# Designs tried in a protein design chat: miniprotein binders against b1l550. Part 2

Target 1, 279 residues: b1l550
Amino acid sequence: MRLPEELLERARDIHSEAPSHRIKLDRVGSFGLKVPVEFKGFLLLAEADVWVSLPEGRRGVDLSRQVEAIYELSNPPKDPFSLCREAAISLLEKLNYADSSGVSIRFDAPLQDGESLKYYGVEISSIASDEIINKIRVEILGMTACPCTAELIRAYKSSEIAATHTQRSLGILEVSTKAEHPDPDKLASIIERAMSSPLRTYTKRPDEGGLVIRSLSNARLAEDVVREMIHLFLEEFGHLPEDTHILAAVRSMESVHMHDIYAERSFSLDEIRKEISSH
Key: E = the ipSAE of ESMFold2; O = the ipSAE of OpenDDE; V2 = 0.75 times the mean of E and O plus 0.25 times the DockQ between their complexes.

## First folded at step 1 (miniprotein)

Design C2 (at its last look DockQ between E and O 0.73; V2 from the best seeds 0.00; counts 0 for: pae O 15.9 > 1.5, pTM O .619 < .8)
Fold by ESMFold2, look of step 3:
Order: C-alpha cells, then structure tokens, then sequence
Structure C2 (fold): chain B 279 residues (1-279), chain A 81 residues (1-81)
C-alpha cells in the first residue's frame, strides 16, 4: 500500500528527532548488500556493508540515503576500490550529521593459475572521517609441509626417502593504511610465496609431483610462514606510511591432527623496522 | 554566540572536510564537481557568519575563511590537470 503524498508531507521526521537517551552510536547501517563490481576485467557479485556514526542528538539514520549512496555509484559496475572510497565519502555528504562513515566490500578475486583460474578472498573497506583509512584483507590457500616430520624421516632413512605430511594452509594478510589499498594480487602472491608451494585448481600428475617436491624442499613451520610473509611484505610494501598496520597470520589445517595450528603477528611498519634493526 | 551560529560553524566545517576528502582521495571530474558544490555551500554559510559579526566566533570564522580559500585554490589547480 502506498500512502497519500499529502499525509507523508505532514508526518513528523522521526529520524531527525532527539532520542530519549542521548547516546552516540559508532556504526548504524545496512549490511549484506549485493553490489556488482568490475575487477581486472571480471564482473563480480560482491557483498557490501555501509554505515555511518550517529550523533547523540539524532534519533535515527536515513537508511534509504545510505543504500542510495552506494547503489548510485555501482551502476555501471566499476572498480571495487574506487567504489569503496567514493561510497564512504558519499555517505558523509548525504548524511552530513555523521562524523564518520564506512564501507566494506567483499568478493572472491580471480587469479590466473596456469591454464585455469583460482580464487582468493578479498575484503576491502574505507572509513572516512577527518581522513580516510583504507583496509584490505586477503585470504588465500596454499600448501605447507612439516619440517619436523621431514627431518625425522630423513634422519631415519638418510638419502633414500624424502617424505613428510602436507596440508592446506590458509594465509592471511590484513593491511590498514592512510594510503591507497595495496594490490590484492601482490598480497596473495606474498602469502603463496611464503608457503611451501602454491595450491592449484587442477594439476596433472607431473605438475602435482612438482608441487609436492617443492613443498618438501620448502618445508616450513607455521611460525616461519608468518615470518616469511612479513619479510616479503616489507620488501614489496615497505614504502607505505609508517603508521600502516599489518596483521600476518596462517591457519594450518594439519593433515595428521584433529585441530588447526594458528600463528599471527600484528605490527605497524615503524614498530617492525625497529625490531628488525635491533638484531 | 547563539547556538544556531555554532551549528552553522559545524556545518561549514563538515562541508569543508568532505570537500577536502574529495580533493585529496579522488580526482575524477565527478568528485571535483561535487567538491565545487560543497565549497560554494560552505562559502554561503561562512559569508552569513561573517555578516553576523559575532565577536565570540571571529577566530573560528577566520579559520573557516582560510580553509575555504586553500581548498578553492586546490580545486582550481586540480581542474587544470
């Protein structure tokens, strides 16, 4: 049922009223919106969250203006990083009573994998206030090989047998910075290179053997995978602002265990440089 | 100063902040046009505040004028690129 326009013109604006309890809210928004994006020539269906802060003196948020802010910018589909930043600024423009806004966009990014494609998880966000903070999280699966088992077998069988258990491991890099979002493909590459070998969508037996051999020759503890991710990150992205914050983590789905192994390190660029230079 | 004048100062500050974000983080023609509109709106508010001449707000109005002028110069510089 559509109400008469004259009645709507007379109704009080509930959202602009003062609330009974004057309490500021940090995030009020719409979550799980479906939005088309264009990434590296691919048209992808992404999930988006949009929000703004709500001052203590305002009862509610104009939710239709929030949704409008991102949908107006998403047609035609465009680069998710531009969409994320532009929508965050548009939220502040459309809802100018807010002192901050945020947009998150999640999608599975295609990555060339020989003759086929594979996918890795990407979540980007932009939080606008007196500045913009850009955040990106990349998650990609790789293969790891246990060095403890490899050493034990090598000691027992010396030169004849090279063996250890291998498993899928999920690598995670999360970057929060005032600069533009880092390239997700470069972050995914850092994670894969830190692993014992990449994980492929499809392999033939000769290729599969090569992946296993590489894994055995690059056996690494989960802790050392995280350390290698940090090393490679600093080589590629050490130019970012010094207050850039990074989380590097790996969750190893150990093939011989009923539980996962997890390792992580959070740091800012200035903190990790001081730590490394002290050795 | 009156509470309404303080609210107008806050509104001008927000408009200038949003325009600054558009100019610093976006440089496409749409963002420049939106920044221009926000600066024009802020200018109207700042002119009204200056005309009111509230002595308690003179420093804040002067700060807004300087910020508006800086952002207007930045906008014109970006339009030439």
Amino acid sequence: as target 1 above (279 residues)
Amino acid sequence: GSPELKEEIEKAERLLEIAKLLLEYLGDPEALERAKLLLEWAELIIKRLAEEGDPELLKQVDKLIKELEELARKLEELKKQ
Scores: ipSAE 0.000, ipTM 0.346, lowest interface PAE 15.6, mean pLDDT 82
Fold by ESMFold2-Fast, scan of step 2:
Structure C2 (fold): chain B 279 residues (1-279), chain A 81 residues (1-81)
Amino acid sequence: as target 1 above (279 residues)
Amino acid sequence: GSPELKEEIEKAERLLEIAKLLLEYLGDPEALERAKLLLEWAELIIKRLAEEGDPELLKQVDKLIKELEELARKLEELKKQ
C-alpha cells in the first residue's frame, strides 16, 4: 500500500528536528549500494557507500537524497573515478547542512592475463569539503618464495637450484591525493613486479614451471617486497603532489605456518624524499 | 674496523642460524648430526674471536656465546628423544 502524498504535509520532518544529544556525527549514509560501472571497456557491478557529516543540531540525514545522488550519475554506467568525484560533490549540493561528503566504490578489476583474465581488488573514494581528496586502494595476489629456507636447503643439499617454500602474498598500495586517482592497473603492475612472481588464472605445465622457477630465482622477504613496491611507486608516481600519502603493505600467507607475516610502511612523498636523500 | 673480524662474526652468526633451522624444521638424525657439526664450527670461530680481545666486539661475542649455549642445550635435549 502506497500512502497518499498529502500525508507528508501533516507529518513531522523528523530529520530536521533537534537530536536527543547535540553531538556531531562524522559519517552518516547509505552503505552497500549496488551500482553498475564501466571500467576500461568492462561493465561491472560495484558496491558503493555514500555518506555526509551531520551537524550537532540536526537529528538525521535525508538518506533518499543520498541514493538519488549516486543513482542519477550511474545511469548510464560511467567510469567509477568520475562517478566517485561527481557523486561526492552532488551530495554536498543536495544536502546543504553537511560540511563534508564521501563516496567509496569497490569492485574486482579485470586484468588481461594471456588469453584469460585475472582479477584484483580496487576501492576508490572521494571526500569533498572545501577541497576534494581522492583515495585508491589496490590489492592483488602474487607469489613469494622464502630466501632463508632457500639458502638453508642449498647449504644442506649443496644444490645450484634453491628449493624453498612458496606462498600466496597479498600486495597492497593505497594512495591519498588531491590530484586525480592514480591508474589502478599501474598500481597492480607495481605490486606484481615487486613480488617473486605474479599469479595466473590459467597455466599449462611449461608456463607453471616457468612461474615456479621465476619465484625460486627471485626469492623475497615480505620486507623486500614492500621496499621494492615503494621504489617502483616513486619511479611511476613521483610527480604527484608532495602531500600525497601512500600505504605500501604485504601480507604473506606463509605455507609453513598457521599465521601470516605482515609488513607495511606509510609515508607522504615529502617524508620519503627527505629520508632517501639523507646520508 | 677489521673486515676479517666482521667476516668471522658474520660466519659464526650464519652457522648458528643454519643450526637453529636444522634443529627446528628438520629434526631428523641426519639434521641433528649436521647441526652438531655447525655448532662445533661456530664454537671454534667464537673462541678465536674471544681470544682477539677487541673491546668493540665484546657484546657481539657475548651474544654469540649465549646463542651457541642455547642451541647446544636444545641439541642435547632433542638427542635424548
Scores: ipSAE 0.000, ipTM 0.065, lowest interface PAE 26.0, mean pLDDT 83
Fold by OpenDDE base, look of step 3:
Structure C2 (fold): chain B 279 residues (1-279), chain A 81 residues (1-81)
Amino acid sequence: as target 1 above (279 residues)
Amino acid sequence: GSPELKEEIEKAERLLEIAKLLLEYLGDPEALERAKLLLEWAELIIKRLAEEGDPELLKQVDKLIKELEELARKLEELKKQ
């Protein structure tokens, strides 16, 4: 039942009222929306969060307009990067009382793995204010082999390829930039290349053996992986603005321990360049 | 000036800022079209403010007009690409 427009005109706009406490809120929005996106020829159902800031003098946000903003832009489905940026801007347009807006879009990105698909996690964000900041977080699983155990085994029993424990490790690259979102496939590739070996969705027995041998031959600490990620990132994305912020991290799901090993470095491109140049 | 006029100026300023941001996305025709719309809205607000003739607001309005004109020029340059 639609309420008559006349009744709506008589109803006070609760959201526009002064709040009981004049406090600005940083983020007010709708979280867990499902929006279609097109990514590399795949139509994906992504999860989206949309929000705006709320001035101290306004009781609430027009949540319906927020939802409308992203859905208007999602039909027809488009790439999630454009959707994210455009929706963040549209939120500021539609909710002109807001000084900032944000959109986050999360999905599993398909990645070709021979004749099969593997995936990596993607979270794209755009925050709009006086400037637009684009963020991308890529998470992909790889395999690490422990060099310490390998060395212990080698010391005990001479072998050309020392046995060691292997584990799944989650590599994370988060990039925040005023530029366009970095290519997520390239970010995923950096993470995979930084590990002892990639994971495979589909392995034939010979391929599985080869993958393990590669891992053993390229044993890396979690710390090594992070450093390699940073190195590879600088090679591929060193052209980004100097104020670009990066988080490189690894969570190694250790196979010999009940806990995970975690390593990270947060840095700006300017900072890390200065660090490297000082050596 | 009336609190209402101040609010309208702030709206116009915000619209211009958004339009400016949209114009940074070179090669997006949709962004260009949205920027155009925002500039039109800002123009309408600015025009309305100018008609109300508040001397204090006129200086702000003049600033906004200049910004609008600059953005409009940029928009036209981008359309020719």
Scores: ipSAE 0.000, ipTM 0.143, lowest interface PAE 15.9, mean pLDDT 83
ESMFold2 (binder alone), alone request of step 1: mean pLDDT 81; pTM 0.792
ESMFold2 (binder alone), look of step 3: mean pLDDT 83; pTM 0.816

Design C3
Fold by ESMFold2-Fast, scan of step 2:
Structure C3 (fold): chain B 279 residues (1-279), chain A 81 residues (1-81)
Amino acid sequence: as target 1 above (279 residues)
Amino acid sequence: GSPELKLLIEWAELFLELAKRALEKLGDPEALETAKEVLEYAEKLIKRLAELGDPELLKQVDKLIKELEELARKLEELKKQ
């Protein structure tokens, strides 16, 4: 054995040494990696995290094999869903001491909006063990108008007050499933349809007044938006496995107050069906 | 140094190690392609570090440039075999 090879073998042995304390770690890995992906014809620079479980008897993880797992699969750039799933599987295969692995990929997804583009947030994950769990989170901005504020405006008969009480709201849908990742464009569509009005980037001769009036005509509480998102989700994705977990949430950024309004509900498909059928 | 610059140096070192490992698999065309791709990533990181011009990191950046050049030369020689 040549000395340089002996030194490399010794360096790898450090990771396999007994730790100072025999404690299992759930996630150990490389976070904040820059990875190119191809999404629906667009080349995007995504941010990725990769990790594995670490058993109680092992001091550390081989970082080089983590980077190798995702890097080998990311060049040339390909769709982030396949990359996420394949990298998680590759991590588990390359690091045989691990009981589980995971990959998370985040990017801003383009959406056609007339002749322009707008963007919404996407985070996808795949966690591999004896099975694969796929997770997706979609966040998109829309507009809401409080029904209470709408009532006050009707009583006061003032359009200027109406304009100040239209608020930006962030809609959130998160799905965890044993099936393939749901299409994020469909999740974004559900969120937008549940809102008082979607945000539009392209408008023939910008009509800000029209957007405000539309929102006021479809006034919804954050709680109303969450319930509508759940209803629309079940209509589109009710066929997913019964143990699929969903988080539906809305964060309303009310300009009149220094604080936000937040509403959420997490559930599994089996739980929500029982709840609905009990009425 | 700044946490960001230290992380970029660690990633550049990691990519150079991955390239070195791939180049040691003589006669493997997959390893040769891997080495090329990883060296391209290392080059981008090293160029970014050089652009930042941090005086405290000049010695480390010079070391990374030299290692990149050595591995790139080795890759080119292996391609000619």
Scores: ipSAE 0.000, ipTM 0.114, lowest interface PAE 21.3, mean pLDDT 77
ESMFold2 (binder alone), alone request of step 1: mean pLDDT 79; pTM 0.728

Design C4
Fold by ESMFold2-Fast, scan of step 2:
Structure C4 (fold): chain B 279 residues (1-279), chain A 81 residues (1-81)
Amino acid sequence: as target 1 above (279 residues)
Amino acid sequence: GSPELKEVIEYAEKLLERAKELLEELGDPEALEYAKLLLEWAELFIKLLARAGDPELLKQVDKLIKELEELARKLEELKKQ
């Protein structure tokens, strides 16, 4: 059984009509799409947003063509970086009234942790216009130890090993570049190395003791972690274009407070190099 | 208690098959093309969940089940019209 063909032919193309008000929209699209992706040998379920700009003279976006653009490229599953970039380009090709398009893909990335796996957050996007801008955001939990309390206890007990409070801290690196997406595993590694110690999925008591001792020996303020993340980022990714924009941030879930501590810095590679060289 | 992940996946597969049968019965009219794409996506999603065995994905499966139930209901109503 089929719907009568005449009913389909009588339907107005609502999207091609003039709008009630002649106003441009920056982002119109399909958000929260479920997309399978292949990442580092793993099949993962990712969440995708796809959008285009909408000119002032057009009432709506062809949403079916947005879904087709990402769907065609996601079957079979492929790496999320190629999918993101190719889908953004495909959106502009399929929806020629748009000045720009974008695709964002979010997933939890597996990372080998001894005999186990741990996971860190990844969001990638590609925004296409006259050029393509690739963005990546990596979030991973680590541990920090308070140097202020460590110093007070050291002074009180005259001990070389100071006791202090430790807490989980969320490290964040976000990169926007005209080059290819940076490797998220390398960004995650930078974040973990900047912290007092990484977190583990599973620890035995000797390993747990070693992690705690590492944290105590490497006590860091949130501000220290952000500066170290920037330093390590420049060592690994200083070759990226000068107009590459970076956000480095830490949210410390303070074990001795009802509130969190937050520190961040955003910069372009050109800006930070000039700042460092002026000191 | 909550059903096991396997039972939830099997139920989602049953709903997907029902929606496919209804769509095939109606043919593939232009007005329903988006429904066909959604069903193909749902099939890939269910296969991924079956392979992963991840209980953290249960909330996503529950949402998908509701979407498939609603789609099947709408297709059933369109078939009558």
Scores: ipSAE 0.000, ipTM 0.189, lowest interface PAE 18.2, mean pLDDT 78
ESMFold2 (binder alone), alone request of step 1: mean pLDDT 83; pTM 0.805

Design D1
Fold by ESMFold2-Fast, scan of step 2:
Structure D1 (fold): chain B 279 residues (1-279), chain A 106 residues (1-106)
Amino acid sequence: as target 1 above (279 residues)
Amino acid sequence: GSPELKEMIERAELLLEWAKLILERLGDPEALEKAKRLLEIAELLIKYLAEEGDPKLLEKIQEAEKLLERAKEILKELGSPEALKRAEQLIEKAEKLLDRAKKELE
């Protein structure tokens, strides 16, 4: 049997009490929630974290109200960007003691790939305070081909198309902005175009040969891929506010080594434009 | 109560819809494993509904559970287009049973 509701009137409100130590906490919330979202016509099961700041004078947060906030907005399922932003705002509205709130939503995004689907990773966040900051991280696999080995083989074979090793490389773009979240499909496209070639879930032999030849003809270092991603990002998203922060990175899973190669650059739009214009 | 049960049925239906979509466009082992995980989550919700739910819905919920078990068995053994289509059909039948259970709650 459940306890009578009349007991709630007599029970202490633990969350509103003073804590043992007057220390502010930056993030307190419900992590690993499963929420349905609608993305580009697909119904996806996403994983969400919701959190708020906790002031030094309050012992705890109302976790049930956090879950209610995101579930109210997720039924019916909606796009994860609107869900993220609206839930962050709703958390501040429902939990008036909080100075800030955040919502993070993670899912694998499907892309049509011939007769099948391929997937890339998406994580979006909205952090609300006196302003809203939107973050998005996109990760997608592509193919790279080593230009150093290509040059050695070309010298040896005297061939126009040099043989070299190819490998899967993970491209990463992360954007933090006061504007709306960038379209993750466009971020994924930037990453794939920066690579030697995209990867496919399903290929027939002629198409597979074409991808390999494309990769060999477009051999790139991890450093080359990062620079190209930044260049392409500026062409597509240079209109974002100047204080927008970007991380561009590549992890190359080298087929001839037991270890990976990693290259990255973090920058603000203001910083990178000044750097490029100084040359 | 009944509103919570309806919400859980709706979540199971969404997971089954997504699993079917992945199976329709299957081309790699990662997609197959993701579809299996979604079916497992749907089964957990259905088992919970069977334990805690309305006794009048029990037969429909149990039948949906059996269909999902069969779909998972097919996905373990075969990668042919015919086998994937058969699993998809079983998932569709399970969805129809869940929809009938949901309407009975209304």
Scores: ipSAE 0.000, ipTM 0.098, lowest interface PAE 23.0, mean pLDDT 77
ESMFold2 (binder alone), alone request of step 1: mean pLDDT 68; pTM 0.590

Design D2
Fold by ESMFold2-Fast, scan of step 2:
Structure D2 (fold): chain B 279 residues (1-279), chain A 106 residues (1-106)
Amino acid sequence: as target 1 above (279 residues)
Amino acid sequence: GSPELKEEIEKAERLLEIAKLLLEYLGDPEALERAKLLLEWAELIIKRLAEEGDPKLLEKIQEAEKLLERAKEILKELGSPEALKRAEQLIEKAEKLLDRAKKELE
């Protein structure tokens, strides 16, 4: 049983009424929606947030219109980048009082790892106003080995082999651009190549030994990893618009401490190129 | 100087903003078709305002209407990156004209 349309037409439209205080809100929406997406041949269940700006003269947002905007575009499932952009634009069409709209979609992306799969985190967004800004954040775990402790042990033990502690490190690349979203697999690859070694979901004993030895021979500070990520990013994505903004960061889960080490750098492409060329 | 006229101008401006966003999609024929439809709706709104309006407002709206017609012509010649960029520029010019008309109503 559905209520008669006549009854709905007789009810007050609370959302269109004046609020108690004339204050604009930047983001009002439906958060934590589950949507299917198709990503590189995989059907994944993603989580989405959708929102719009709310003007100072309007009490509320039509949440049902927001859900309509994303769900009508998600059946059949499509790639999350197109879904993100199309839903953000659809929100502006459906909610005429909004100055801006946004959609964020997050999921764990499968990455082929020999005969197995490993997963990395992806969050994409599109924010629409008088322009569209696309944002992507990729997070993937890798391994780092400490060069300081390696040098200290070598000096004091007079050993032929330097030893050091290793730990899992989380690499982060976030890109905000007026161009299309960068390929997240390429961003994940950049992060892994900047680390001492990648992590595996499954290793045989000889492969595990090899991974550890490579990590020890390629010992890197968190600061080293961030600089290498930026270098590799510029090689792969230097063609993006000059006002593209990037965040490169590493959080090292130090095996010898109860706390983490964190290093980051935010920059625009224009800014970083001028900095590098000034040497 | 009427609230209704200001609302219609704001509605046309929003449709142009949405059309411009749709034109940002690379090689998507659905997005281009939707942009064309939004431009047609904006043109109808602008024509309605021109019939009701002040002579100064009519001049600006008529200029915007001509730019929208030109944008639709360019979109019909799909297959050129230059044509898509020109259409976006014409939509931006129309938006600026509508914004000036709104400010005059204030």
Scores: ipSAE 0.000, ipTM 0.230, lowest interface PAE 20.1, mean pLDDT 82
ESMFold2 (binder alone), alone request of step 1: mean pLDDT 70; pTM 0.652

Design D3
Fold by ESMFold2-Fast, scan of step 2:
Structure D3 (fold): chain B 279 residues (1-279), chain A 106 residues (1-106)
Amino acid sequence: as target 1 above (279 residues)
Amino acid sequence: GSPELKLLIEWAELFLELAKRALEKLGDPEALETAKEVLEYAEKLIKRLAELGDPKLLEKIQEAEKLLERAKEILKELGSPEALKRAEQLIEKAEKLLDRAKKELE
């Protein structure tokens, strides 16, 4: 049942009233929205958060205008990067009392893997004010093999490829920039190439053996993987603005331990170039 | 009639299309989970359409809701290729009913 339209004219506009306490809020919005996106030929259901800043003199945000902003831009479905940026800008236009706006979109990105698909995690955001800051985080699983145990077994029984423990490792690349979002497939590729081997959704016996052999012949510490990710990132994305901030990290789910091993490095392009050139 | 009703129908149709595409992906358990989630969201939109009390559209909207409920049950009970195909057919029938409802709003 719909209430008569006349009631809307007579009701108080609660959102525009003065609040009980004059305190500014940093983020007020609609969280957990389901939005369709088009990603590299795939139609995906993504999860979105949209928000704006709320000034100290205003009681509430017009949440219906937030949902309208992202829905309007989601039909027809478009790439999540354009959606993220355009929705953040649209929020400031529609909600003129706000000083800043933001949009975050999360989805599992498909990656063709032989006859099957595998998926990796993507989270992007755009925060708009007098400038736009774009952020992307990519997470993908790979395999690592322990070089320490490999060396011990090689010493015990001389072999060109030593036996060692292998484990799943989660690689993470996060980029914050004033430029457009980096291509997540390229970030995922960097992570996988830094690992001992990639993981598969589906393997046959010969392919499974090949992955294990590749991993064993390319044994890497979590520290090695992080350094290789940074090296590969600079080769692919060194053209980004010098104030671009990057986080590179690996969480190795050690098969011989009850705990994980973690390695990370945060840096700006300015910092890392100076560090590398000083050696 | 109502721009709001037309938008809700269009969004429900979009989610049903996404569900059908997910069901076609190699029997991947993650794709099946996505299809179930999208169907649940489409069903919520259709329930909202029924609540808006348009008597002329109510029969079509209620039948679409019943078809989606049946599709969700089939996806929960069996993971066989025959069950997936049956669920896809029910989704297609629901889409046709929603398209007819949308055209009546013009």
Scores: ipSAE 0.000, ipTM 0.189, lowest interface PAE 18.1, mean pLDDT 79
ESMFold2 (binder alone), alone request of step 1: mean pLDDT 69; pTM 0.630

Design D4
Fold by ESMFold2-Fast, scan of step 2:
Structure D4 (fold): chain B 279 residues (1-279), chain A 106 residues (1-106)
Amino acid sequence: as target 1 above (279 residues)
Amino acid sequence: GSPELKEVIEYAEKLLERAKELLEELGDPEALEYAKLLLEWAELFIKLLARAGDPKLLEKIQEAEKLLERAKEILKELGSPEALKRAEQLIEKAEKLLDRAKKELE
């Protein structure tokens, strides 16, 4: 026994007291924690959020136990999928007043691009209750080219390959499932293939003309890109449980406008298959 | 423990045995009580290091450091300037070994 422990025993336990108002809170926790993870051979510094539900009769959550739990599980660094799942389960076991827990980990993932690397955004989550729901969000930049302007230029004194404006577009795939997290590299690949062309970090020689020509040959509306992402997702991940929920979205940073164009579709696998089978 | 940690423990044991021998030369009742405290610290330190990898090990090593500091303060009141200087040097070496052991366990 030491003095600090004795003092803690004599002090009021504020967190276990009744609150001013008997209102349940859905998520209470520590957000923005820095945590190392091992991802496909890379040691990365990730940012983590950890939380639990708080019942109406309890004033506060033991935040120190949350931070301690994830740090213990992250040393040595492990893959972020296992870390998410194990930490979410551990939080429920350690904080028995909670009926749900969650962990989110976000980082920039390296992706091989010829002889170089490029990066895409990844956020993975696990939410534990009487079941475990795994969620992953992937964001990657690509290039789109406007088919409308291409057609106008082609009609306006041209039968040659039409010119049009190009822009950076952000593709987004978010998956929520009772199965294991989908492979983020495969999600990133789906997004890039749906675009007019991928973006590059660099090439050994200037290749701006090549990227633009690929985009011009494959001009697509944001709406086209979302539909193609859904089609490609179903080909790759159609085996996931029927209640798997997907968000597919594109934000096109239109070079000829002062604003962006945004298109999205949210759906369950069961819902989208019934819709497609009606056509 | 690791091979390196074992070597550090063996060196700590030797330094503490030498400190014991120096304090026994002084023959003062206060010095004898002080020597017993230093030896008790050494035994605690060695037991804690033997549990390499235990999260509580670092906390107990810090307590051993506090005992060593207390022992150093009492040692300054003892008789022979030559014996005191040698004992102080041995205690300083023991502190450095303790610091290395702490880093090894982290």
Scores: ipSAE 0.000, ipTM 0.058, lowest interface PAE 28.9, mean pLDDT 74
ESMFold2 (binder alone), alone request of step 1: mean pLDDT 70; pTM 0.649

Design F1
Fold by ESMFold2-Fast, scan of step 2:
Structure F1 (fold): chain B 279 residues (1-279), chain A 80 residues (1-80)
Amino acid sequence: as target 1 above (279 residues)
Amino acid sequence: SEKVYIWVRGDNPEALRKAVEELIKLAEKYGARVTVLVEGDTVYIFVEGLSPEVREKIAEEARRIAEELGLKVEVRVEEK
């Protein structure tokens, strides 16, 4: 049942009222929305958060306008990059009291893995104000093998035996830029190439043995993986604007410890280029 | 503190390599710390960090793995 329009004229506009305290809020919005997206030929169900800044003199935001902004642009389903950017711009147009808006879209991205698929995590954001900042975060599991234990085994002249412990490690690349979003498949590829070996959805015994042997032959510390990810990132994406910010990180779920090992580096392209060129 | 020391011996390098891989996998299954040393025909494996019951189960499984691969195995608990 629709209510008569005359009742809307008599109701208080609570959102436009003065708040209890004159405090600005950075992000107010609708979180956990389910939206369909088209990604590289796949129709995926993604989760979206949409938000705007709220000025100190306004009690609340119009949530229906936020939902309208993203759903109008998501039918028919489109690529998540365009959806993210266009929805952030639409939010500022629809909610003129806001100084900034943002949209984040999260999904598991399919990646070809022999005759099957594996999946990696993607989160794409666009934040709009007087400029647009695009952010992408990619997370993918790989395998690392401990070089310390491997070296201990090789330290004896009698040993032609390659042995060490292996573990799953989560590689993370996050990029914040004024340019368009980097291709997440390329970011995932960088992470996997930095690891001792990639992980697979399906293996036969010979293939599984081969991955283990590859990992043992390419033993890397979490610190080694982070440095390699940065090196590979600069080769592929060094053309991005100099104020582009990157986070490279690895979380190694150490099989021989009750705890994880974590290594990270945050930098701008300007910062890292000066650091590398200083030798 | 008490440590579990496992010695695996044999003259077949391929069998020793397989034994080390399986023993590391076993330690991972129980969340135990493992250090591996190789000297001649012997692999020394030091296991730390779990309950006496889990350590004994690791010891039993280590003996089974070594026997399946035709290797000799010794398991000791040594105070230090």
Scores: ipSAE 0.000, ipTM 0.094, lowest interface PAE 21.9, mean pLDDT 78
ESMFold2 (binder alone), alone request of step 1: mean pLDDT 76; pTM 0.690

